# Designs tried in a protein design chat: VHH binders against Tensin homolog (tns-1). Part 1

All scores and structures are predictions.

Target 1, 170 residues: Tensin homolog (tns-1), of Caenorhabditis elegans (h2l045r38to207)
Amino acid sequence: MKDRKEGVQVEYITSRLIVLSCTSETSERKFVESLLKASQQIQNAHNKHIRVWNVSQRRHDISSSLDAIPFGWPSETAPSLEKLCTICKNLDQWMLEHPLNIAVIFCKGGLERCAIVVNAFMRFNAISATDDSVDDRFSMQRFSERFLGPDGPPSYKRYLGYFSSLLSGR
Below, numbering starts at 1 at the first letter of every chain, in headers, positions and changes, except where a header shows other numbers; Kabat numbers aren't used for antibody chains.
F, E and O stand for the ipSAE by ESMFold2-Fast, ESMFold2 and OpenDDE, each averaged over both directions (binder to target, target to binder). V2 = 0.75 x the mean of E and O + 0.25 x the DockQ between their complexes.
[cut] stands for letters that were removed.
Atom coordinates printed by the task and the answers are left out, and those that the model quotes come from them; centres of patches stay.

## First folded at step 1 (VHH)

Design b1 (framework vhh_brivekimig_d4)
Fold by ESMFold2-Fast, scan of step 1:
Structure b1 (fold): chain B 170 residues (1-170), chain A 121 residues (1-121)
Amino acid sequence: as target 1 above (170 residues)
Amino acid sequence: EVQLVESGGGVVQPGGSLRLSCAASGFTFSSYAMSWVRQAPGKGPEWVSSISGSGGSTLYADSVKGRFTISRDNSKNTLYLQMNSLRPEDTALYYCAKGRYYSGWPQFDYSSQGTLVTVSS
């Protein structure tokens, strides 16, 4: 009865990290109306403490109702190590700027794009981990594993391995 | 206004020890990871060590692991680097940095004067 898989979906990965996602099969009209509703819901809950990163393909970027920072990459490739580093740095700096700041990762077309960013950020965060961040890292791990399993893009797993090596200074 | 002031550098013989300090102001010190970065004359910056905001987690470059110890006192807004068994190749200007710093992508967003460490026989 409840069409949880239609239109734009809002998922809280942690209390301060949100994924906004939409399937490629969603019609333009349904996408626009559900995005406006989701945007209003998030703005009502968090006010001025929201920043959005759009990791969708450029050609599916219809995020005009959100003031989103474009951070997409070509559909046929994994994000570059430089892009993963830049996204993780930007997310980290935004969240450290104020304890109420919320990071939103948006993608139209595939949750795998959101998953690699969340997993990269978890790995980045693990190096500066505090005792209070253990639950957040666990939540990020659980979310990303849903989309980076055996049926996920193999290049994404490989690049996450390279990213971990980079973080370790090797 | 964010400020970082390093101190404790000097001239020491090989095998000697020094303790560097960094006095931080203008931000909530305990909310930020802190790092030490060094730069030898004519070389690029090299990440040395990082510590989490709480002090519960530390990381070290392989070149200094087992010889250097990073620590912090959040009540005094001060970052420390205890350097033991110093070698001539440790000669550099040492900078403290707000946030995490890794090779190829520094996380600090302002410049400081650094403190000079010279290891010479």
Scores: ipSAE 0.006, ipTM 0.175, lowest interface PAE 10.9, mean pLDDT 77

Design b10 (framework vhh_brivekimig_d4)
Fold by ESMFold2-Fast, scan of step 1:
Structure b10 (fold): chain B 170 residues (1-170), chain A 120 residues (1-120)
Amino acid sequence: as target 1 above (170 residues)
Amino acid sequence: EVQLVESGGGVVQPGGSLRLSCAASGFTFSRYAMSWVRQAPGKGPEWVSSISGSGGYTLYADSVKGRFTISRDNSKNTLYLQMNSLRPEDTALYYCTTGGYLWDESPDYSSQGTLVTVSS
């Protein structure tokens, strides 16, 4: 049943944070078809309460189907600290605007890019930790570990360390 | 005032066991995931294990999986690390932190730590 993981995959990291991902091995035809299905699925579930950040290469079909905010960087490089701070603030602001608001992180190829964003957001949220956020933060850590553990990219671990140092002044 | 105080370190022979404790104060302990991180002499910090605020979820580094057990007692605001089948490679300063289960240069929150030395 490996075929059930073909194309764009929808994964709920928390009740309010979704990752949409597609591997680089997926054909263009399967990508386009599964993108439309995933878009319809999340729109039907959450209506106007979704907002999507694309952390992979900007494409017209992605921007059109998901109304995605372009926030991408090359898969072989770490994102800038400014980019990590900005996306974390944007995610936080969106979620504060309404209790039903769902944040969606999209990446085509290189899931380590969405994993670093999820981990950075978890660290950002730890500053203002609340009772309701305990399980959410742990869920974000578990997701990140699948891609950013000991076998993950060394540069991503280094930049997360820099990000934590930056946050320590707040 | 948030404080984390580690204890339980010492010198043991290979194959021995130790139990580390971390006493937390100044915050609502049960609301925070907790981690153990270690730093060997002359090396960077290495994440060892994490536990969720409720204690329902645990994670371990591959190097310690099956040998170490993380636990917590929220009524006592205390985090534990039971270390069995200790190896010379486990020799390090161990400290507890709030949050994080990825190894990085800077733990989210740490104190002075407790020294574990495994040698014959």
Scores: ipSAE 0.000, ipTM 0.152, lowest interface PAE 14.4, mean pLDDT 76

Design b11 (framework vhh_brivekimig_d4)
Fold by ESMFold2-Fast, scan of step 1:
Structure b11 (fold): chain B 170 residues (1-170), chain A 121 residues (1-121)
Amino acid sequence: as target 1 above (170 residues)
Amino acid sequence: EVQLVESGGGVVQPGGSLRLSCAASGFTFSSYEMSWVRQAPGKGPEWVSSISGSGGKTLYADSVKGRFTISRDNSKNTLYLQMNSLRPEDTALYYCAKHRSWYGTVGFDPSSQGTLVTVSS
């Protein structure tokens, strides 16, 4: 994973769910250069069907290359349950509007921010899931576990538990 | 065990045609919507076309609409993609995928073999 410290990385979690991320160690120059390259790659592949959710703390980290919906939260806290519900509903609605629609979750800094959103969406999707969605849920779980394991932020795991309880009507 | 085996790719000149096939096994083929997805070098996966379980409904990416035709033969568990008026930008590895909704619940498996289509002069 040393290559991820050198710039913005594009990772396909599913065929329609992309994580676009950059570590805090990345210099501003490398960030700008690699963001432009990543933006061109995604736009070339998906054109008009891209919607980006910025889960970074700062709203303007991607404004020069991608038009993103600000959905961040403070560094010292987990995202609220309301925010997790809203982003999951937005992702779900966007993907249901058209089979070509691609959702991009962007974070600058900790990948744990993208991971909690991906994991929450996996849990949200599982409530009404069909047999054919198991591969997507597995991919989302595998990605999120890389950043939300035993060494991940305890508040993130706790809030995912609350989210699951909310989804199950507890 | 779900298995999808793509075939029919090759090298073709611009304006040419190719017919891709996907042999499916390990699931009830007629119960699933099927899609063709492609990935060009240096680009992410791009959805190309989808067909309903019965074959009564089809959808196409704007880039291929009017040139490509998706079809299926449920008695043979086979998915097809007829590609006409091929362009250099159609050069990609083509995959077939199963799903039950237009939601795009199909996972992209990077280890899938696919079938390579090269459009070159």
Scores: ipSAE 0.000, ipTM 0.127, lowest interface PAE 12.4, mean pLDDT 76

Design b2 (framework vhh_brivekimig_d4)
Fold by ESMFold2-Fast, scan of step 1:
Structure b2 (fold): chain B 170 residues (1-170), chain A 119 residues (1-119)
Amino acid sequence: as target 1 above (170 residues)
Amino acid sequence: EVQLVESGGGVVQPGGSLRLSCAASGFTFRSYGMSWVRQAPGKGPEWVSSISGSGSDTLYADSVKGRFTISRDNSKNTLYLQMNSLRPEDTALYYCARYGSRWTPSDYSSQGTLVTVSS
C-alpha cells in the first residue's frame, strides 16, 4: 500500500462536518507539514467558524495549527456510551450556535475512531430528523461504512447498538 | 405506528434470482432512507443495502455489490431488493428498516422474509 505514508487528509462528510485523518505510519515531518496545510485550507474556507474534536488514542500536540478539544479514549476499546452521548451533544450544540459553524473530527492513527463518532452523530440526529437532514445522514453513513463494516472493530459495532438502544429509550 | 411488511422470500437454486418487497406504512415514506438487513442462521444481523429518500443514492455491502439492486417506489410506499446470482451464503431472514433511525434487530417491527439458497 504505497499511499499509507500520505499526510493529513481532509474529507468533507457534509458541508458542515469535516474529518481530518492521518495514519499512525505517517512520519513526524509529513504530519506537521500536511496538518499546517490542511489547517490553513479549512480556516481560509470557513473564516474561523471551526471547532476541532481530537478523538485520537493519544494526545497529539496540534495546538500550533489547530486548537482541539480532547475527546479520545484508550486503545483497543470502544468509547463509553457517556462519551458518545457527550460528543454528539457537543457537536449538535456547536452546529446550532451559528449556521456557518463547522465541526471537525480529527484522528491520528486511523479512521475507525472518526467513523464511530460520525456514525453515532448520524444516529443521534435521526431521533430529531427532518426531511432536510436525510442526505446528511446518508453521507455520514456512507463514510462510516468504509471503516465500520464486517472487517471493522467488533466492539465498535456492539457499542453503536447499545447507543441506538439508549437513544430509543427516550 | 411504523409498520414494515416484507415479502418475496422463498427457496431458490444457486445462481437464481429473487425480488424482495417491503410495504411501509405509518410514516412519510419518501422522507426516509431505507435499508435491507439480513440475519443468517446462528449469526448476528448484517447490513445489506441502503437507499436515500429520493432514491438518488444507494449503498451496498461488499458481499452483495454487483449482484443485488435496491430500489423504491415512493408512490406505492414500497422498497425492493432485486437479488441476482444468489449463493448459499445469502441464505438468511431479510428485514427492511428505516435508514438513519436505529440499527439493531430490536428496531424491526416485522417478522422478516426467509430466503433459502440450496441445490
Scores: ipSAE 0.000, ipTM 0.166, lowest interface PAE 13.3, mean pLDDT 78

Design b3 (framework vhh_brivekimig_d4)
Fold by ESMFold2-Fast, scan of step 1:
Structure b3 (fold): chain B 170 residues (1-170), chain A 121 residues (1-121)
Amino acid sequence: as target 1 above (170 residues)
Amino acid sequence: EVQLVESGGGVVQPGGSLRLSCAASGFTFSSYAMSWVRQAPGKGPEWVSSISGSGGSTLYADSVKGRFTISRDNSKNTLYLQMNSLRPEDTALYYCAKDEYWGSGDYFDYSSQGTLVTVSS
């Protein structure tokens, strides 16, 4: 069936980092229905320890399903270095507030946006990385490479390089 | 000084098997995830497989899943890639890499040598 993979998809990148994604081609009806199902699944698993960052190009009204923080940027550009720094700090702070807290990165419009955020967060965490955090860093890097390889947006890869340079200066 | 030395490549017939090795030195091997990356003639690098520092987690490109197995021996600072059911499209120069960002065009291969795998008659 061709609609088997349509709608909102849930992927655990790490035990504490979830990507919730939907293609730009998904109809409004399918989006709303699948988002409700996905939100129920995540809430049943993690209760009150959920925070969602919406990195879609535009704000979507998802407040009936999930309390999401709007953190998107225009579709034809890479996110600014300031925005990458801010989202990484916000993700880190949320995870430090409670050991059961999980972060959800949501995008309606393709996985490349989620991938750049996951890759940036992996690089952000790498500065204090120890051997017990390597498995999480590994998972984040592998996920992001699926969408940011040679055929990915060149601007995203350039800005990740700039971001790494900035982090090294800290 | 980080050094990675690949070996085990060769010529094999379609359906055959090869086992690649990567000897690592100059860093704490068990603390870093390791990857296999390949480059076919005239093409850019393609990620093949990765393994976490502990060996507890592995990931594979869809093109090799079910055919290739990545493993490591941290006591020997050695990474392995067992390649089964080889296809002509697996023909490439294979590199191992320490957990580094790849795909931005500024990929650093700590080993410029690689090991050549040719799948032909």
Scores: ipSAE 0.000, ipTM 0.140, lowest interface PAE 16.1, mean pLDDT 75

Design b4 (framework vhh_brivekimig_d4)
Fold by ESMFold2-Fast, scan of step 1:
Structure b4 (fold): chain B 170 residues (1-170), chain A 120 residues (1-120)
Amino acid sequence: as target 1 above (170 residues)
Amino acid sequence: EVQLVESGGGVVQPGGSLRLSCAASGFTFSDYYMSWVRQAPGKGPEWVSSISSSGSTILYADSVKGRFTISRDNSKNTLYLQMNSLRPEDTALYYCARDLGYEWTSFDYSSQGTLVTVSS
């Protein structure tokens, strides 16, 4: 179990939203090994109903193993408002296409990248779409708070505020 | 430490050809999209071409389609740009860039570049 936990980890935020993550401390050998196993695990569980967004640096092994859509941004900045809007729309459209469709947000490095996307999507659904249950919104909020608290990147919270203003038509 | 070393620039006549090379080190070259970006005198950077990690996906700016060919050799950690039918407007510093997978402006490239001058 240590090998799986040390490498790429799978966490269900909601029944239809998965975060797939790997820490920066993980060696390249263990990352490559665990990425293949994690890819097999989620595909076996959900078949063709999986779609992956990579919010970290694009890599050949990530692209080939997960068929991941590149959606990252530089480590020194927050994601643009346009990027937050685009990924939220993409996630929503994918989930509307089929009730079994699972969205996967992948990050190698910092979980704060997955957290801002999960939080943005929660805010998007509360204002723009109401398909989320109260339980789903609570789960997304709880996950994001683990990484967007006082020790998280200050710019991420600021940009989430801007995103909320944009969604409300300000 | 990422190192990108461009070579192959020079002075050519309109209609001429040049081949640019970029030797990469300090990262796993085969994991990244690679791009060529140019900067003409007094202008901002312009994206020219990109190639996927495997070489299976290739993209070109409209201004260079049919004239330029991007390629890579992952065994040598080298990126190439074959430039044919060169025009005066192709005059620029050409940069090899590691595409970080973020946005078109999110390139990690050499500060030096290689100068291409197309003059009659």
Scores: ipSAE 0.000, ipTM 0.125, lowest interface PAE 15.6, mean pLDDT 78

Design b5 (framework vhh_brivekimig_d4)
Fold by ESMFold2-Fast, scan of step 1:
Structure b5 (fold): chain B 170 residues (1-170), chain A 120 residues (1-120)
Amino acid sequence: as target 1 above (170 residues)
Amino acid sequence: EVQLVESGGGVVQPGGSLRLSCAASGFTFSSYWMSWVRQAPGKGPEWVSSISGSGGRTLYADSVKGRFTISRDNSKNTLYLQMNSLRPEDTALYYCATGYDFSEGLYDYSSQGTLVTVSS
């Protein structure tokens, strides 16, 4: 809880998937400062090959250096199946446009939101799995399990189950 | 910095209508989800409605479904809330916000709000 007030954190889930997160307790001043620093770090590493999806409900980007696409949902609910399908298709499409393209999932107010999106994307990719993608799926699974345990939102696991059923209904 | 200016509040009779507006500046309005949040006297904040950047997706609290309509005009950087069939329990200070987060500190970026009073 304590260390989570430090500011914006950057975590590479795979070589092409980044989670950018910040706790709701972080002050506006510290959030803005650390977001600018993180944004510059990511842009320096990946040039114009980054795209950011904001899965928090609250939009926090006050800087032109990070122009995130909002895909949030209310904090007390799970994301809809339509939203999970849409974000997975968007992530997949972005990564197909160029081999250097990096996807960034951003959330202020809890890593559980990033975790459900990462886990959904892992499940989405599993239906067309290749040998090369095995390590990426494993990394995504390990990350998401850190936040979707027994103390995570119960509806998140339930909706992931619904999502898997939807994907297998072909 | 994000700036949001609400207007359109007032006093109306039960069953009446009001249209709230929120003029936004300091960010790329069309890229942001926008929300309406209200706070009734002596109560905590309650999320009312949200709209996607394109306007293609809307969400409503159960208490206002069928009575309120959220909309936006991206060419004017303005968010709207059309309130119909108003009830005394809709009396509150209404805020617009960039997205909604039920966490404490939601109001770091919201304006002072606009007062809606529904009296019989």
Scores: ipSAE 0.000, ipTM 0.130, lowest interface PAE 16.2, mean pLDDT 76

Design b6 (framework vhh_brivekimig_d4)
Fold by ESMFold2-Fast, scan of step 1:
Structure b6 (fold): chain B 170 residues (1-170), chain A 120 residues (1-120)
Amino acid sequence: as target 1 above (170 residues)
Amino acid sequence: EVQLVESGGGVVQPGGSLRLSCAASGFTFDDYAMSWVRQAPGKGPEWVSSISWNSGSILYADSVKGRFTISRDNSKNTLYLQMNSLRPEDTALYYCAKRGYRYTSPLDYSSQGTLVTVSS
């Protein structure tokens, strides 16, 4: 399909959790142009209440558009349990600091990287029993399953299992 | 070595009030968000309320909004939960946790807790 969206895409997983993604096939020019546009859009909507985590394999220079915390890992491995725990705690803490705070997870080249972080954060938040929490959980699960299904990286599912065991006190 | 010691639970009639306390040690208390989590008999844990390190952000579960007030005293390394207009459905073991918004891992809260019983 020739009408596939190109460049940086903005997706609201929940009202306070955004995934900012770009395919590996996107040219440098298209990436720079669309990142600047996306950055302006989200800053206009959430000015000064945005924090970005870059979970890409390699650091991309996005400093002209977004200040991002480097949180990537090597492509041939799943993220460590320590890294999953740390990012979930960071996301949780940021959201607690202010009701308007928005968390942005950015990845260029691998939506499955955003998916494992979103799924880990969903598991981390699993015990919230409000209607809003249920909707957020469903949204996070639905997003992550698009990229972590049966054909997703087996190591990612295995490490999510380890993470769940850790959270349950095993 | 993180230590959290809850107190202040008891038996109260519907409409009554209780104030819970959590004494924290083994970490720099004012560097961390703190939460209250409860677990009713036969049910899983439910997040109740969270407060940021500087009290600049406070969040409540919809079930307790307008009735409960979370606060902290960083000079005393103590977290509080003022519970007003208590209902039978508030009956639970209450735990404090060294963490923030909406969810607290079982690994981050005391297994002892403090029991709150609201009798009809």
Scores: ipSAE 0.006, ipTM 0.168, lowest interface PAE 10.3, mean pLDDT 77

Design b7 (framework vhh_brivekimig_d4)
Fold by ESMFold2-Fast, scan of step 1:
Structure b7 (fold): chain B 170 residues (1-170), chain A 122 residues (1-122)
Amino acid sequence: as target 1 above (170 residues)
Amino acid sequence: EVQLVESGGGVVQPGGSLRLSCAASGFTFSSYGMSWVRQAPGKGPEWVSSISYSGSNTLYADSVKGRFTISRDNSKNTLYLQMNSLRPEDTALYYCARETWYDSGHYYMDVSSQGTLVTVSS
């Protein structure tokens, strides 16, 4: 008997922004084992300079070893504008605290939720940061477009529009 | 200041039903996941059910799946637990809890100190 479902996947969007994802079809055992392995690999590469934001559905799993900030929401809805603003500010503050600090965005249940957060952070940085991060903005845009293209959730695109309007008004 | 006030407990016979309510105040209810936790006489606390902030996603302990239904009304800042086909082993104090921060492997919850007693007996 062999569990053939892929476990947690690690993707470097930029040198300092990582996405961890896992499909909703992955068994609990495979999820726990692959998450611990992925977490150890990231910890070995970056030591104590990691912080994780969980944008998946909230779960009552107190046995989990993952130290993550909960920003989850339902898979079929867009996150609130308040949540998008809060995570973008938290990501920005974390990266400003130390040049070696990396941010990890974790999502169980697909990459679309990670994509909206990455796209929001790219927009946040385009307004608040200098032009020195052209390559990082390109990488974030490219990642986002893979999952928020024409076939992506319409609610995510509407909320990104609202978010951009909010950022312009601040 | 976070306040959670449970109600709806009582005494019922095996096979009966009860609906628990939790009135929340002091925070933006619609932004937080909520849970029900129970403590049976002489036992430690047991997680019963959780619901996402929008109400679209729910989770149940194996011991109650198919019998209990968690729901919420964000316009009324109220959490519910519909309990059907009650068994003597469901006898416990039931607590409403707000999920706050995930840190060091734990979902931190603000749990009401009040609770509501459910007794299932003949």
Scores: ipSAE 0.000, ipTM 0.104, lowest interface PAE 15.1, mean pLDDT 72

Design b8 (framework vhh_brivekimig_d4)
Fold by ESMFold2-Fast, scan of step 1:
Structure b8 (fold): chain B 170 residues (1-170), chain A 121 residues (1-121)
Amino acid sequence: as target 1 above (170 residues)
Amino acid sequence: EVQLVESGGGVVQPGGSLRLSCAASGFTFSNYAMSWVRQAPGKGPEWVSSISGSGDSTLYADSVKGRFTISRDNSKNTLYLQMNSLRPEDTALYYCTKGPYTFWSGYSDYSSQGTLVTVSS
């Protein structure tokens, strides 16, 4: 049947940044079951130090399964610069509140949504960079390159360029 | 700067056990989560397990849960993976990583060759 091989995948991008994702083809039952299991595993590892950002296109269906902060955007368009700035500031603030705080970026369907957020945060983090975070920045870049390379959406690359210009202008 | 050296791999029969070690240097080991990742021949990389900097929290891939145990000794800057009830599908090159998931040593000033685990009958 192969249904047992699908579901929500957990990937640690850095020690404190996790991506939860699944394909759009995943059945609703398998999605809910594997999301609950993944959520329990992450909660068991990090307890009260978890905060989840939902960057999926659909907010309400996913929020019923995860107590997630809605940060999705419509259709296949790139997120606004304001949204990229806001999520990066939220991620940074959460991580500054406690050294054990873990940020989880969730997307149902298309890892490129997670990838643009991770890449934006990497660029944001680089502005306040220290030597001890070098590997974290490279890990974020390597993850995002898998989904934002030559085959990725051109609008995402263009908006990341705008975001970098915005960050440098401050 | 960062250097990770894996060891402990080998050839083992199905149902056997192996203990992998990863010696870390060039960074404050106890401040960072560590992970084991594997790559089977002809397949992409698969995350296996992660452990928090203190060692108090662990996570496992469903395929290894109940069979593998991740641990660390911060006084020795060493990460471990105890592998029990090994199966042919566990055959892979095993890597340790600082943090979660980077195989790109060229940008991190570390070299990781991995340790080969072969489960054969």
Scores: ipSAE 0.000, ipTM 0.143, lowest interface PAE 15.1, mean pLDDT 75

Design b9 (framework vhh_brivekimig_d4)
Fold by ESMFold2-Fast, scan of step 1:
Structure b9 (fold): chain B 170 residues (1-170), chain A 121 residues (1-121)
Amino acid sequence: as target 1 above (170 residues)
Amino acid sequence: EVQLVESGGGVVQPGGSLRLSCAASGFTFSSYSMSWVRQAPGKGPEWVSSISSSGSYILYADSVKGRFTISRDNSKNTLYLQMNSLRPEDTALYYCAREGRYFDWLPTDYSSQGTLVTVSS
């Protein structure tokens, strides 16, 4: 199938959390060109304070443009609870190492993959949250709801529920 | 043509150490992120650790954090897993995996054999 949609999109969820995305139907040529452009823009803005988690089902050679950690999972399934715990802890650790550190979540394909990770991280942060982190959690919640609403994958919402129970020590 | 050959497994007592190696050929090793995946007897595969193409970014499963260290030598096309403080529950076949076209950690990008680690006695 032909893809005439735009290339890689950059969205700041919070000042320190970025989502990079494009549709699974985007042509390889357009994907590579727009990924290189987005990578240059992010690198210019944040220097070496960037760490990327690739949550795509496929690798898409992103490691050539960004030194990205492969953190995907099979299509049509939710990520394991272990994987959600691991990515949340690593995101949190990266952001604690330096106040300028930027976390980037990348997906070529369904934005639902980025949304479940952002929502899990919001829930993870809520258990240790102070009143002055409310704005970041609201931003993460609003982003997540665009893709995890009524038409989103039911398994993703179910596993987020399991994740919340795990975080609460139930 | 892509080949991944694991080695370094063996039998050790609880608290022991082993270093696993994965020799890669048939592709530009330095361009791919790499992972270790294990499969315990009678269980499904479990992701253990991943390392980015440059080695700058590393992730560990919670079950192995503080005990295992993943590393790579791009000049030798080799991936390593240093395993310390081994426990009986670490007993498994260990596979190295190249970042594939699909993030399923499927046997298609694994070595056919893996390397067996047995922690007993």
Scores: ipSAE 0.006, ipTM 0.342, lowest interface PAE 10.0, mean pLDDT 77

Design e1 (framework vhh_8emy_2)
Fold by ESMFold2-Fast, scan of step 1:
Structure e1 (fold): chain B 170 residues (1-170), chain A 120 residues (1-120)
Amino acid sequence: as target 1 above (170 residues)
Amino acid sequence: QVQLQESGGGLVQPGSSLRLSCAASGFTFSSYAMHWVRQAPGKGPEWVSSISGSGGSTNYATSVKGRFSISRDNPSKTLYLQMNSLRPEDSAVYYCAKDYEWGSTYLDYRGQGTQVTVSS
C-alpha cells in the first residue's frame, strides 16, 4: 500500500466501478484543479466509455468532460427507495451496454454516500449471481464496510431488503 | 507488468474465417474479464466482444453478433476470437484488452494489435 496525496482521489472498486472523492478540507480552487486532473486521467484511460453519478449532498459544477448525472439527496438522511432502485438499475444498464463502460460514483465531503451506493449495487448484483460477479461483489462489500461497517445503517438495510424483493421475478 | 500479445490476423477475402489469439501475462488471468476492441484507420476504437473471468458470460457488439465467438483458456492464459463470415467493414487492427484497475490506462492493458484486412 502507498500513501495517497490530498485532494480528489480515484479509487477502482472493481475494474469498471470507480469512486471519485475528495475527503480533505481543501479550498474550492484546489478541489476543482485536482478534479480536472482526475477527470482527464479517467477520460484518457477509458476513451469516452464513462458515465458519472454525482451522489453529493450539494450540487457541484463538475468538469464538462465528466457530465455528471445528479443523484444526490439531503445530508443526514438515507436516499429514497425510488432513488436507490433507479441508480442501481442505471449502473447495471450502463455496464451491460458495453464491457468497456465505466461507472464513476462521485462524492465530495466524505465517502459514506459512495459507500451506500456501492453496497446497494453489490446487493443488486447478488440477485443475478455469476462466477464473474463474485470478486466484484467482494470488492464492493470490502469498500462499503470501510465506511458503513458490515451491516450499514438500519434504514438503509430495510431499503435493501425491500429493493431485493421488488426485483424478484424480473 | 501486464502484457498482452495478439496474433492470427491477416489478409482474407470476404466470407472467410480467422481465429485471433491473445497471450496474457503479468496478472491473474482468470480473475479478469477480457475484451476484444478494434480500430479502423481514421476511426475511433470500437468494442467487439467481452468474456467474464470464468467464461460463463459473453457479450457481442450488434455488428458482429452471430458471426464472432469469444472464448478463453484460463490454464494457458489465452483469449480467442473466432471470426466467421468476414466482411470488408471488419477490416481493422484488433486489440486484446484487460479490464481496468487502479492506476491503469487503456494503453497499458491493450496489446500491440493484430491487423485484419478483408478485401477482394
Scores: ipSAE 0.000, ipTM 0.120, lowest interface PAE 16.3, mean pLDDT 73

